# VHH binders against p49116: the designs that were tried, part 273

Target 1, 238 residues: p49116
Amino acid sequence: EGPLLSDTHVTFKLTMPSPMPEYLNVHYICESASRLLFLSMHWARSIPAFQALGQDCNTSLVRACWNELFTLGLAQCAQVMSLSTILAAIVNHLQNSIQEDKLSGDRIKQVMEHIWKLQEFCNSMAKLDIDGYEYAYLKAIVLFSPDHPGLTSTSQIEKFQEKAQMELQDYVQKTYSEDTYRLARILVRLPALRLMSSNITEELFFTGLIGNVSIDSIIPYILKMETAEYNGQITGAS

## First folded at step 16 (VHH)

Design B51 (framework vhh_brivekimig_d4)
Fold by ESMFold2-Fast, scan of step 16:
Parts: sequence; C-alpha cells; structure tokens
Structure B51 (fold): chain B 238 residues (1-238), chain A 121 residues (1-121)
Amino acid sequence: as target 1 above (238 residues)
Amino acid sequence: EVQLVESGGGVVQPGGSLRLSCAASGFTFSRYDMSWVRQAPGKGPEWVSSITGSGDVPLYADSVKGRFTISRDNSKNTLYLQMNSLRPEDTALYYCVKGGYLPWKKTFDLSSQGTLVTVSS
C-alpha cells in the first residue's frame, strides 16, 4: 500500500477573483471564500483513501469537518487572499452596524471574538512557518477524524488518520531534524479548530450564498460534480 | 454545436404543477453537470437548480427547495424540472444551461429559446 498523500496533494493553489475591487464588498469576499471551499473539497475528493470510504461516508466526513478544512485553508492561503484586509473589512462593517441597526451588541461581540480566534490561529501557523507538506497532512488528519458523531466506517477512518499522523511525523523528523518539538507545537494547534463556530464562519464568509444555498447542501454536490470544465477555475490547473 | 431546447412551460394557477424538459445535443451529455436558470421580466438571471452529470446529486436554490425536483435521463440526453406548489414569483422564462453550479459564475449561456412559465390566477 502506498503513501496516503502524493506530491500532487501538496499543491494547493487558490485562484483569486480578478480584478480586486477598490473597496472590498460581500461579493468579493464570498467569491474568494467559495473558491477556497471548492478547492478544499476537490483536494479531499482527489485522495484515493477518501474515495475508498464511499460516497455516504465522504459526505458525512466533510459535513463534519468543512469548517476545520476551510480554516486551515485560510491560514495556508492568508497571503494570497490578503486575509488581514478581508478581516479588517468585515470588522469595519460590523463596527459601523453596532449602534445603527437592530443587531445585538452581544452578537457583534461574539462575532468579533470569532474573528480574533481566527486571526490568532492564522498568526500561530505563520509564526511556525508551516510548509505545504505540513498543511497537506494537517488537512488529512482533520479530514480523517473518526470521532465525529454519527459516522460509520470508524475503524477505517481511524486507520487513515493514523497513517496521516505517521507520514507527518516522518516528514517533520526528516525535514526539521534539529527541531525535536516541532511536531508537538504543530499538533497542539489543531484542537482550536473545533472551538470555531461553523455557523459564524458561514455568516462571515458565505453571505452571498445565504438565502441561495447552504454549505450543508452544497457539500455532496461539490464532492460529485464533474470537474473537466471547472478544474482551471477551482485548482488553477487546466 | 451545442444545442439545448426547452419545453413544457405554460400558464398555471398558484399551487399548480408543471414539468419542464430540455433536449440536449452536440456534446456528451452524461459528462456535464446541468442547470436550470430563470429570468423574470425586467430582472437578471437567477440560478434555480443543478444536477451532477451522473444524476446522483441535485442542488437547489433555497427559494425552490422542497417544491422543485431536478432530474435527468442520460439515455435520452434530456434534463427535467418538476415544479410543484408554484407561486406567482416563479413566473419567468426558464433556461437549461450546460454546466453546474459555481457561486462565482457571473454569466449564463441563455442563447437558447427557453420556456415561459406564468403563474397567475
């Protein structure tokens, strides 16, 4: 049996909307986020181990972990997305709304705390200088999580997660041989992903989809859509 | 040459039903996701529903979810839209489109004739 991930799974190239508007708006943010979501799910569906679990299990896994995959993708693509600028625009919009409409100050505070947690996570990954191989394995560890409620094939999912952990360990030990504690520092970042609300992520980044289609509904569609005409738009490789 | 021919539109009262059909030719139908898009008078095009090339996974706009059913028969190169519990706001020219749903897709190929659906008392 070969490795869980190949070099092709390390490539994660986000194609941004062009041109960038002078002022960021909800359409640009939603398009950027949607492109990242589609890229993340197309990345997941390309893994042979993931395919082997079958359609129902694939859908259940991604429904459970899409927010974690998306957040890892935000961290990995933070520079190409100008994520700090996007988050600043969201914060500015929220601050302008705080006393001028019917939104609760408590709700705005909750959303601001979510943005802070996201910034802290992305900053921690940047400080660790997480590379493309490490991101690929972290995404695989998150994807093959056997502990979400309602999952079937739990033993096989656990086997793939352990394989991802093993291959990450082998990579880090070989590449960063002088940093004995690097793997531990990387892995302790992962629990924070589960503390982030998927509902708040959807509200912040997928506003253009609200009232049109839900993330829960789009997931099984993305996992089974034909890719030939869209591959260049999703992966930048056509 | 890609050709799409819509049919099945008509005039119905609120709460009525219609079944739209789209006959496709000029491409390998089963290898493409397909969509229904509508355009109400004086408005821009609105995506309604998509289905994967295999026919296994449909996707619906929230405005039609639970009322409309998209399906396809790859042996006949035909796309369908079953519309139930029709509302006045469903009044539009309906187009089938080669290709599935992408949130960032800015334009649709509406060069076909479409089929008119009018919901009025």
Scores: ipSAE 0.819, ipTM 0.929, lowest interface PAE 0.7, mean pLDDT 90

Design B52 (framework vhh_brivekimig_d4)
Fold by ESMFold2-Fast, scan of step 16:
Structure B52 (fold): chain B 238 residues (1-238), chain A 121 residues (1-121)
Amino acid sequence: as target 1 above (238 residues)
Amino acid sequence: EVQLVESGGGVVQPGGSLRLSCAASGFTFSRYDMSWVRQAPGKGPEWVSSITGSGDVELYADSVKGRFTISRDNSKNTLYLQMNSLRPEDTALYYCVKGGYLPWKKTFDLSSQGTLVTVSS
């Protein structure tokens, strides 16, 4: 039995849309987010342990955790995406909406709180200087969550999650041997991911897909789409 | 040389049904996701539906979900679109396109002839 993740699963390279527009708009934000979503799903589908669970289980797992995977991806790719600039543009748009529509105050407050939680999460990960190996295993821990309602094969999912936790522990203890409490500081950040609403994430980052395709519908398609076409689109020179 | 030949279009009343076909040649059909794209008079192209190369998963635009069914027969190199409960707004030239759905895909290869669907009373 080999490791849960190989070196290829540690590599996580987001290709941003080019050229960047003069002014940030919904289309640029949606395209950037969609590229990250596709990258995250292709990362998950490439894991042998994930493949072994079967199509129905794969779809159920990713439908349950896509927002957690996406948020970890936002934190990992924050610099490449210029995430702070994207979030500032979203906040500016929402502040203008508050001034125009007093009746939507409660919803706008929920959305602003979501953005603050997202900023706090990304800032905490940046402060901890989470490396690529750590991100890969954190993503594996959230992917192989056995506690989502309606899942089958929960014993196998739990074993894969435990394997991810063990391999993360081994890595952190060897690489950051001087920092006795690093693993604990990293792991206590994970519960915050479940406080972030998938509906609000979809509204903020996937507005260009609203009315066309839902995230729930696109997930099984991404997990089964032909890889060669996707790879050709994410490499500018292919 | 990639060749796609659409057929099955026609004139139908609202609520009616049509089945479109696309005969593909010049590439390994089963190794490519395929899509249906339509272009209404005076409008730009609109993605309608996609199906994986294996046929395992289908994807639909919200405007056609529950009314249209995409399918494929890899042994015949043929793509299908079953259209039910047709509406006047479904009136368009329908194109078969090599390739699946990517949210950032801005252009479609509409070099084939397409097949015209007209929904009118």
Scores: ipSAE 0.811, ipTM 0.926, lowest interface PAE 0.7, mean pLDDT 89

Design B53 (framework vhh_brivekimig_d4)
Fold by ESMFold2-Fast, scan of step 16:
Structure B53 (fold): chain B 238 residues (1-238), chain A 121 residues (1-121)
Amino acid sequence: as target 1 above (238 residues)
Amino acid sequence: EVQLVESGGGVVQPGGSLRLSCAASGFTFSRYDMSWVRQAPGKGPEWVSSITGSGDVVLYADSVKGRFTISRDNSKNTLYLQMNSLRPEDTALYYCVKGGYLPWKKTFDLSSQGTLVTVSS
């Protein structure tokens, strides 16, 4: 009956680690990425339609799409994160690894191609000047993807995705009425998200979690953790 | 005032088992995620395991996964850690902490006394 997303779902505020180190290191990058991952999953769990699908379906959906949600979050928060600086630091680390013969040339090429795809995606979103409402609906379209293997309740998931698409269309047509093809330009960017490897994303941004906790294990935890705990540790009382 | 009292530590040989308990008071226990954190002599604190307020979901550090089991009894305001297949590297002072797992959290309120676990032959 009501809209899929409310104004509270448009708000997406990333709190960066403080202080920023003189030289970017694995710990700072991992902390920044982890904060964005937690923010993205708390965003998803707050959607009533998502809650209605039930715990098992929620976990399966987010396990399938976390990399797409994370990448959209990177694009949306690129300025707050100084993402270009983070990516430059990762590239510098990879180039040093080549010189020290610590990684194979094939692996480095694979990782560099991933970084290039990520930069292209973020640059395309910035050029389109995607607003907060558009990001919220793009994340909803990605979250409610009925086509991942092994999903149950695919009919209901598809209905929520269609509702997200319809509400995005309504918003864009009313807000950007002068730009007839804006929606099409935005939607054709989404397939690129599925071409980016979740394993490479985990290696690049979550290296500090390797040997501690896996993304697969942390997902159901974030979806069920107490909200007051998260808010107290992330935002503090202002 | 938040109070946490750990117990159940001791000396055990490699491969042995211990069950730790944490009695909580001064807050609504069921509304908070809880964690076990350990500190080996001369080292910083290391997160071990967390459990959601409801008890529905648990997390383990890779170093203890498959050997340790975290649980809670909200009716008794008590947190537990069942430790099996103990190794010398598990030797540490074990603390229970109000709050769940956050990857960026490097500081914990270790003001409680903790309970000592020593794994040696």
Scores: ipSAE 0.778, ipTM 0.910, lowest interface PAE 0.9, mean pLDDT 90

Design B54 (framework vhh_brivekimig_d4)
Fold by ESMFold2-Fast, scan of step 16:
Structure B54 (fold): chain B 238 residues (1-238), chain A 121 residues (1-121)
Amino acid sequence: as target 1 above (238 residues)
Amino acid sequence: EVQLVESGGGVVQPGGSLRLSCAASGFTFSRYDMSWVRQAPGKGPEWVSAITGSGDVTLYADSVKGRFTISRDNSKNTLYLQMNSLRPEDTALYYCVKGGYLPWKKTFDLSSQGTLVTVSS
């Protein structure tokens, strides 16, 4: 009962690290990415339907889809992040690694292909002019994916995914009534998210966590951490 | 006024065990994530472990994972760190801090006394 998402779930505001360094480095990129990851998981944990699935299911779902949520977040926050500048810095680092023979050419090719796919995805979303409501429902559709291996409560997860699809359809038909095929153009973008390697995303954006904490271990922590701690660091209020 | 008092440190041989305690006061302990942070002689502070306010989830630095166990007793406002299979590299002054793990947090409030752990043969 009630809508799957409320207006509070449409708000998605990334706070970037300050100040921006003169030269982009691993620490700045990792901090920016970590802030987006935390924002994405705090967004997910605030959904009543998600809470209703229980802690174990919540952890399994987010472990399966964090790369898809993160990539949607990159697309949504591309302007705030100056994502094109971050990707250019990563490309320059990789090109220097080729010249210094520090990394295999095959690995660099895989990483460059990933960056190109990421840029194409973000450009496609920008060209479609995806709004905040559409992003919220797309994130809900990927979050409530019942088809990941090892999941329990798959029937309830599927119910929530179908509810997300229904509410997205209702929104798009009312808001973009003259564009009969808009929903189809949006939804056909989602399969590309599953072709992007979570291992390569972790290597590109979370290098500052290597040797300290894994993404797999940080996920259940973010989902259960006290809100006051997170809000105090972001808003400075509590 | 937040007050944190660490205890339980000492001298132990490599492979030994110690249990650290932190007595907290001046805030609603159960509503805050807590961390253990250590500072080796001549080095900067290193985050070691965190636990959620409820105690439901724990997080460990890769350097201590599998050897250390963080826990809390919210009825006693006390945080614990069980340290097993201690190594010379674990030698440090250990602090408990109000707050959990945030990857962008670079500084810690180490105004408390800490408790010294020395691993030496």
Scores: ipSAE 0.787, ipTM 0.914, lowest interface PAE 0.8, mean pLDDT 90

Design B55 (framework vhh_brivekimig_d4)
Fold by ESMFold2-Fast, scan of step 16:
Structure B55 (fold): chain B 238 residues (1-238), chain A 121 residues (1-121)
Amino acid sequence: as target 1 above (238 residues)
Amino acid sequence: EVQLVESGGGVVQPGGSLRLSCAASGFTFSRYDMSWVRQAPGKGPEWVSTITGSGDVTLYADSVKGRFTISRDNSKNTLYLQMNSLRPEDTALYYCVKGGYLPWKKTFDLSSQGTLVTVSS
């Protein structure tokens, strides 16, 4: 009937906490990540196709894919976030934990492998110079994934995913007409998102959440919070 | 202007219950998420619970989860906090706040009077 995404869905503007502290700490990292998570969820909830699936399906979809959406957001906002600096600080903290025997070597290895996968993903997206329209459609493709366990309405979800794929193809073919294989190079990056653990992402970025609330609890809240209030907060923050 | 008036506080024994109320005026109550925030003697403010404008979703600090229930009556412009299984650590001045849960929000408008809850044996 109309396009899956409008021009409003291409705009993805992250406002960072200010000022940036002299030394990165858990609170700054958590606030930065939380802003990105809230932005990502508000982006998803604004899509008419997503709204049409209903509250229970919306919550289930986002609980299944939030780590993929968050990771795409990290890649898209890497420069604004100074993500390389944040990851370097996390690595330094982990190296110090090894030296002081505060954490098991096996756990640190798992976390370091996760950071490596995240860095490789962000580097691949940067090398491809993914634009705002491409990011919007990649996010839509992962959001409308019909293959997560426990989902209902999978046929409708699959139709929205196919629509996202077709609209991305049309955009790439029109905008990058001389680069015949660009779409294939972009799409082949998506499977890597499934290899990254949501539990490790939560540990790295969300340990400082006020009230020790879980991401699982925050997701339905973000999807139903009043939009005007949220918009007032993010437009005033720097 | 925005006006928030808390009530329902008192002195209770550990394990007791209290129901707090907040009467809101000066804004379209149903269009805003609302929160309860508490401040214990000598400590900074602690977020306790949030409810969406519609009332569809609630969120609780881990310290109160399973013991406290937030609710609202949009027809009466009133926010509630049902507190069960109260503990000495719940002793605080409780504030009703216009606004939801935002992890980057460092300050709350605690200009209202609040309502005092004291849990003591």
Scores: ipSAE 0.772, ipTM 0.907, lowest interface PAE 1.0, mean pLDDT 90

Design B56 (framework vhh_brivekimig_d4)
Fold by ESMFold2-Fast, scan of step 16:
Structure B56 (fold): chain B 238 residues (1-238), chain A 121 residues (1-121)
Amino acid sequence: as target 1 above (238 residues)
Amino acid sequence: EVQLVESGGGVVQPGGSLRLSCAASGFTFSRYDMSWVRQAPGKGPEWVSVITGSGDVTLYADSVKGRFTISRDNSKNTLYLQMNSLRPEDTALYYCVKGGYLPWKKTFDLSSQGTLVTVSS
């Protein structure tokens, strides 16, 4: 009972590394992406329904959908991150690499296709002018996805997803009452998130993590880490 | 004030094992993630492992994964690192650090004495 999300779940404020270097490098990109990943995971763990699923289930769930949550976060924070500048720098580096070293054409093609899909997704969301409430519910819909391979019990997850969908519908119908088809236009964007490779996202944004840890290994840690060191660095407005 | 005292280092041959301990005081130990960090001669600090305050989740650097096990006893305010299948490249001064894994954290508080691990070869 009660709403799935509270007003606290609408707040999503990314703090960027300061200052942006004159030349973008792997460390700046990785730090920026890591801050967004931690923010996204702390957002998810703050939802009472998510915690109610239990540790094993909620960890498996986030491992399955982290790339969708991260991509929605990229779209939501695209301006704060200067995402277009980051993607342009990655593209330039890839083009220079193929010229200098004749790197695998198949891999370069896969990465370029991923960047194009990501850019198209972010542009679609920007064109729709998705607000903070809509992003919060879209993140909840992808978080509570019962259909990922490897999930054992899915009935409670499905109920939470349906609740997210219902609350999003209620919000959109009341806030954008003159745009009858807005909800449909928003929801039809979500399937594209499943087409983006989590392995390519990891390669693009998380190369250079201290200790060379994988995203799969860091997720359980972020979900259970103590917040004492996190307070004042990533949580809150500043 | 926060005090951390490492112990358990020594000289071992490749393939050997050591168990490091860290006695913590001056803070509520169970409310903080704890890390092990090492510094090899002539090199910068390398993060090795972290354990959550509760002790139920751990994370390891790829270089030690499958060989090292981090653990804690909150009733004794003590952090442990079980090191198995030791390699010459594991030779370093090992530090206990108050704090978790944050990828944007640029420095570690290595003001404690550390404990020296030497893998002979």
Scores: ipSAE 0.820, ipTM 0.928, lowest interface PAE 0.7, mean pLDDT 89

Design B57 (framework vhh_brivekimig_d4)
Fold by ESMFold2-Fast, scan of step 16:
Structure B57 (fold): chain B 238 residues (1-238), chain A 121 residues (1-121)
Amino acid sequence: as target 1 above (238 residues)
Amino acid sequence: EVQLVESGGGVVQPGGSLRLSCAASGFTFSRYDMSWVRQAPGKGPEWVSSITGSGDVTIYADSVKGRFTISRDNSKNTLYLQMNSLRPEDTALYYCVKGGYLPWKKTFDLSSQGTLVTVSS
């Protein structure tokens, strides 16, 4: 049968809020992160294999892996987002919270450790110079993870994950034929994504969502929203 | 031309219920997500709830979750908002809006008449 991903699934273009404010604020960070989240989920919903799993499975799968998809998206779009500037603004806000005794020192330590892990992950991906095809397949491997608790159709999900792994291997061996160990270096980065707390990611990037909605509520909505009206705002396509 | 006509507002006691309706015309209703937005006196507009074009998925502002239910009848081109356990802070002019939930949405088209909901003791 055909490939798991087409060339259309390699294209991943984030449209940032404009204009960028003189000083970064929670609203700008939240809007930027929300655009990346919507782009990531619209990317997932466009995959035929994902569609074939059905609505309930799709929702459960994305609820389990959204933080991993989002973090891969942050790494891929780090330059477009000026992610280092966003993280610096978040750190500055946290340091002000310490001085004003608004958060416990233990909580601030957990959040700072999360930011450090995120920076290390994004730096490792940048050093490896991960290309668009590699990002697409890494996202597919993460998306089609059969081992999250509570999932149904796990055998079919595993088959799609194995197909993603095989297609990534074929791509890397063809494109980077001189670098025998590149695939191994790329794949060993993935376990770090599961060590990152989705709750801390939500707190850092999605504070101030309109209506104070949760990511858990947004996921099923994004997966079923009418595409024609919003496609240009989400993917940059007309 | 897109036309939206809200109705069903009124005066109700705290803890009461109201059902709002929105009659839509001038576009293919089933192909658009729809929202309810409210504006309290002297305040800016507040997004309340959205529903997908198919009606399969709904999303609610935290302030109304568990109390309000959005629904639609695509055969009648009508959007509904069932409001239960009403509170004084729910007092506002309620608007039906073409379009769904987007966290980065800056403005809402509130050119329709709206329907007034007053929750008073």
Scores: ipSAE 0.805, ipTM 0.916, lowest interface PAE 0.7, mean pLDDT 89

Design B58 (framework vhh_brivekimig_d4)
Fold by ESMFold2-Fast, scan of step 16:
Structure B58 (fold): chain B 238 residues (1-238), chain A 121 residues (1-121)
Amino acid sequence: as target 1 above (238 residues)
Amino acid sequence: EVQLVESGGGVVQPGGSLRLSCAASGFTFSRYDMSWVRQAPGKGPEWVSSITGSGDVTMYADSVKGRFTISRDNSKNTLYLQMNSLRPEDTALYYCVKGGYLPWKKTFDLSSQGTLVTVSS
């Protein structure tokens, strides 16, 4: 029985749409977010412990935590995505919606609070200079969360979460031995992920999918899609 | 050389049913997700449904969910689309395409002839 994650699970490389337009639009934002969502789900499906839980459990687990995984991915890929520019474009679109009386003031307040929470989370992770190993284990901790309503196999999920926590602790203590409180500073950031609404994330980043297909229906597909086809599309190598 | 040959289209009344077939050759069929895409006269292509290479998971556009069923027979290199409760807005040329659903996919290889489905009273 080896470690929960291997070196291959630390690699997390987002391929952005090219080129980035001079003025961002909802299609570019949706494509960028969709690429990150697909990458995050492909990351999860590659974990042997995750596969061992079985298809039904895998689907239920990811449906419960996709927003937390997506948000961690946004923080990890913030530089390559130019996330600050994307968020500024979303805010600009939202301000235009206010002027056109398309949204209620209460809804706009909820969305702006969500954007602020997201910015605060990403800034805290950047300030801590979270590395690739740390991100991989934080994603594993949120993926193997046994406390979502409606989940089965909760004892096995909890075991994998505890294994993720132990391996993260061992890594941080060895790699950042000088910084006694680093692990505590990292872990206290995780509860904030549960405060961000998946419905608001879907509205902000996946507007191009609304009315065609839902994130809920895409999840089981991503978890079982053929990897060769996906890789061919993102590399351009058929 | 990848070759896809669609068949099974025709004229049907609203509420009727049709079963489309796609014969695939020139690639390892079971190792690729497959999709159905349709194009109505004067409109761009619209993704309809996808199925994983193994056949384990399917997905559908919201407009056809509950009415259409995608399936495949890897032993025969054939993709199917069972269409029930057909509506006038389902009228289109239907294409099978190599590859699954990707939200960022802007174009489809519609080099095959497709099969015409007309729903009219």
Scores: ipSAE 0.678, ipTM 0.870, lowest interface PAE 1.4, mean pLDDT 89

Design B59 (framework vhh_brivekimig_d4)
Fold by ESMFold2-Fast, scan of step 16:
Formats: structure tokens, sequence, C-alpha cells
Structure B59 (fold): chain B 238 residues (1-238), chain A 121 residues (1-121)
């Protein structure tokens, strides 16, 4: 019955590609996004409660929520990634695609709306000054979502989600005791994550992987890959 | 000292099959993900497939998915690649590499001899 998350689960350090190119390109964006994806899944796999659900359930959970975890990671690592610069480069690429008639106006509108929603989400989190503990628990609430179709062990998943919610509440009430409504302001941000399309996220950030390996295929691999060899590259730990 | 010795290559007709082997020594084989990489004549190295240390999960390049099967026998410190429905474009030197797949990894230690696979009619 110990806590759902330990202090080790609060540490979330993204290792960016080095050096940064003079001009941002799809390769650099894809590598940065891939590093964040790997870090996010490596974070999830380190949680004892997550491990206890078993391989098949772990894979199903992460396949269902990877976009939500990734988006929370983008918000948390926005400064380290220079996310505003990456989004500007993506917008520039889309504008060039309009000029070359490579994409329809409707598709470009959908993608631009997605970028706007992403910016609004990240700005909201920044304005609330969400800390590392709060991000860890928000990611846990998203990860342990019992309502995705096809899941097994839904009662256990719901129990872990409720435990994450309780521990977040206890943390916020203790740490921000003078701000009675902080928890409510944080939690009302979460539904926006489910309105963002995973297909558009994959198209924007993982273009360099298209045609080589899919996110669906790489997920079970990341969840079971050996930690020791890649810890420094994935978690940013020495 | 890490040592990897590939074998099993040969000449085969389109649609044929080959099974490659990689004998590993100098490290605790079961604790490392392993990868197959190929290099076609005049081209750079291309990642083919990876397998986790325990063998629980595999990953394949889209170009070989459904045709190739990566596997390992940790008791023998041996990595395998079963290649079915071979195509002329599969012609390459095949290398086994210590380590798993990372999308940002662009260089591979190809110091081993490799094993040549030629698919021609």
Amino acid sequence: as target 1 above (238 residues)
Amino acid sequence: EVQLVESGGGVVQPGGSLRLSCAASGFTFSRYDMTWVRQAPGKGPEWVSSITGSGDVTLYADSVKGRFTISRDNSKNTLYLQMNSLRPEDTALYYCVKGGYLPWKKTFDLSSQGTLVTVSS
C-alpha cells in the first residue's frame, strides 16, 4: 500500500539532440520528439503499479494514452525543447506546403487548430506554474485511465487512477495550502488532452519515423527495452 | 572484449529463405537488446530489426515486417534472423549489433565481418 509514485518518478529530464542545428528541420524535430516519447514511456514503465498490471495491459494503456502523456511532456519540457521555436518551424513548413499545393486547405486548418490547442494547453500549464510533482501525478492520472475500450483489469486501473488523484490532492493541499482552488484549476485542464488528435501529433512530430516504424509498433518495444544501456540517453540521468 | 560473428548468408533466388546466426561473446548477452543492420552495395547502413534482452518484444523496419523474424537463444548467446520471401533489394551484408533500436542512433559498430546475402535469379 505505499505511495503510487516515489521521488524518483518526479525527476523528468529530457536530453536534447546536440548540437542544435542552425536551421530546424524535420530530422531534428523528430529526434527531439522521439527522445521525449522514449522518456515518457520509460517514466511509465518505472512505476511499480504499472508493472503489476502486466505486459499486455501496459501496452494497451500506453497505446491508448501516449498522445496525452506526450503532450504533458511537451508542456513540462517546453523551455528545454524551445517548443515555441519548434512549433514556428512546423508552421513555416506547413506554409511552404500550401505554396506547393501539397496539402488541402481543410487539412492545413485542422493541423493549425491542433497547434493552437497545443499552445493554449502549454500556456495554461505555464500560467499555473505546474511543478514536477503535479506533472508526475497528472501523467499518472492519464496513464491509469480505466475507460479506454479493450482494456483488461479495469478495476485495478481505476484504483490506481483514484490513488493518483488522492496523492495529487494531498500534495497540492499541503504545498499550496493558501490556494484553495488550485487543484480544481489544474484538473479542468485535463479534458483538453483528449481533444487533441494522436494522428495529427504523429504527423507533426514523428514525420522522420513515417515509413520506417509506427508509434503503435515502437510502444511495446520501448516498454521492454533494456534500461541499463540507455538510461543516460533516455532519462537524462548520468 | 565484445565479439560478434555472423553466419548463414548465401545466394538465394527471389522468394527463397535464409536463416542468419550471430554468435556473441565478451558481454552478458541476455542483458542487452540486439539489432540486425544491413548494408547494401554502395549504400549506408540500414536498421532491420531489434529484439529486447529477454526476447519478449521485437521491432521491425516496415520494409521487412511480415517477412523477417528476429529471435535469440540466451542459453547459447546466439541471435537469429529468419528471412522469408526474400527480394533482390534484400541483397546486403548483414551485421548483428550489440544494443537496441533508438530512432536517433545513426551510427553502428560494424567492426564484425558480417554475412553476405545475395538475392538473384
Scores: ipSAE 0.729, ipTM 0.894, lowest interface PAE 1.2, mean pLDDT 89

Design B6 (framework vhh_brivekimig_d4)
Fold by ESMFold2-Fast, scan of step 16:
Structure B6 (fold): chain B 238 residues (1-238), chain A 121 residues (1-121)
Amino acid sequence: as target 1 above (238 residues)
Amino acid sequence: EVQLVESGGGVVQPGGSLRLSCAASGFTFDRYDMSWVRQAPGKGPEWVSSITGSGDVTLYADSVKGRFTISRDNSKNTLYLQMNSLRPEDTALYYCVKGGYLPWKKTFDLSSQGTLVTVSS
């Protein structure tokens, strides 16, 4: 028993690379995205319910939902990341590729649709003024999704998802008692996350990892790595 | 005092195999991720592979995936790298380092002696 998430799971602080360059480049974008990816997976692995599912299930869940977790993290950390500036730089680069006929028009259209969907999602979350508790529960609902193809232990995953939904409802009803429809407005945003391509997210944000290591391979490593070095890098402590 | 001693390097022909070892002391070996890093002549250091403290999960650079196998024996405080199907571009000084893989980590503590691997016909 006890709550699915504790106050420690509400804390979600992204440490950006410093200094920020005068002009954004692929290396800075990739490093920023990688830091958010690592933060998101360290967040997930710290949840006792997630730990209880076991290593194989943990890996399968995160491989299935990392793009959804990453996108929620982009929305939550949009101000810290200066996400609007990053997206503008990506759009500018893509439009230059159109002028030079380097990519097919169909592929460029597909990528632009992805960026528009991402911008709309982040704008919607900002307009709703989603707080830290709400983000934590939305991430938990996404993480404990029992309906991804190929998953085992789906009954336990569903139980944890329902617990996340119940605790989010309790929180919203208590904290935003005068806004009867707030929970519905929040939850209706989630289905859009599943329609966004993880391959396009990799191309836009993780270009610096291409040819070095795959997201599929790095996921199980992050979930089981010792945290001392990671904590030292983000806190400045040895 | 943290001490790492690499061994097992040598000269082999393309397609050959070598097994590198790293003897660790001065820290609780099984509580730290470990990595192999190489430095080719005239190039900067390149991360090769990492293994979690427990040994449960491994990670490989795309350039070595399917050819190299990282492993550890925590009872002996020893890290290994089995290198198969060696190529001329694998020629480098190989270092073991305390710590795992972080995409934004650009510097490694290469204060140990390393072990030289030369792949030539």
Scores: ipSAE 0.795, ipTM 0.917, lowest interface PAE 0.9, mean pLDDT 90

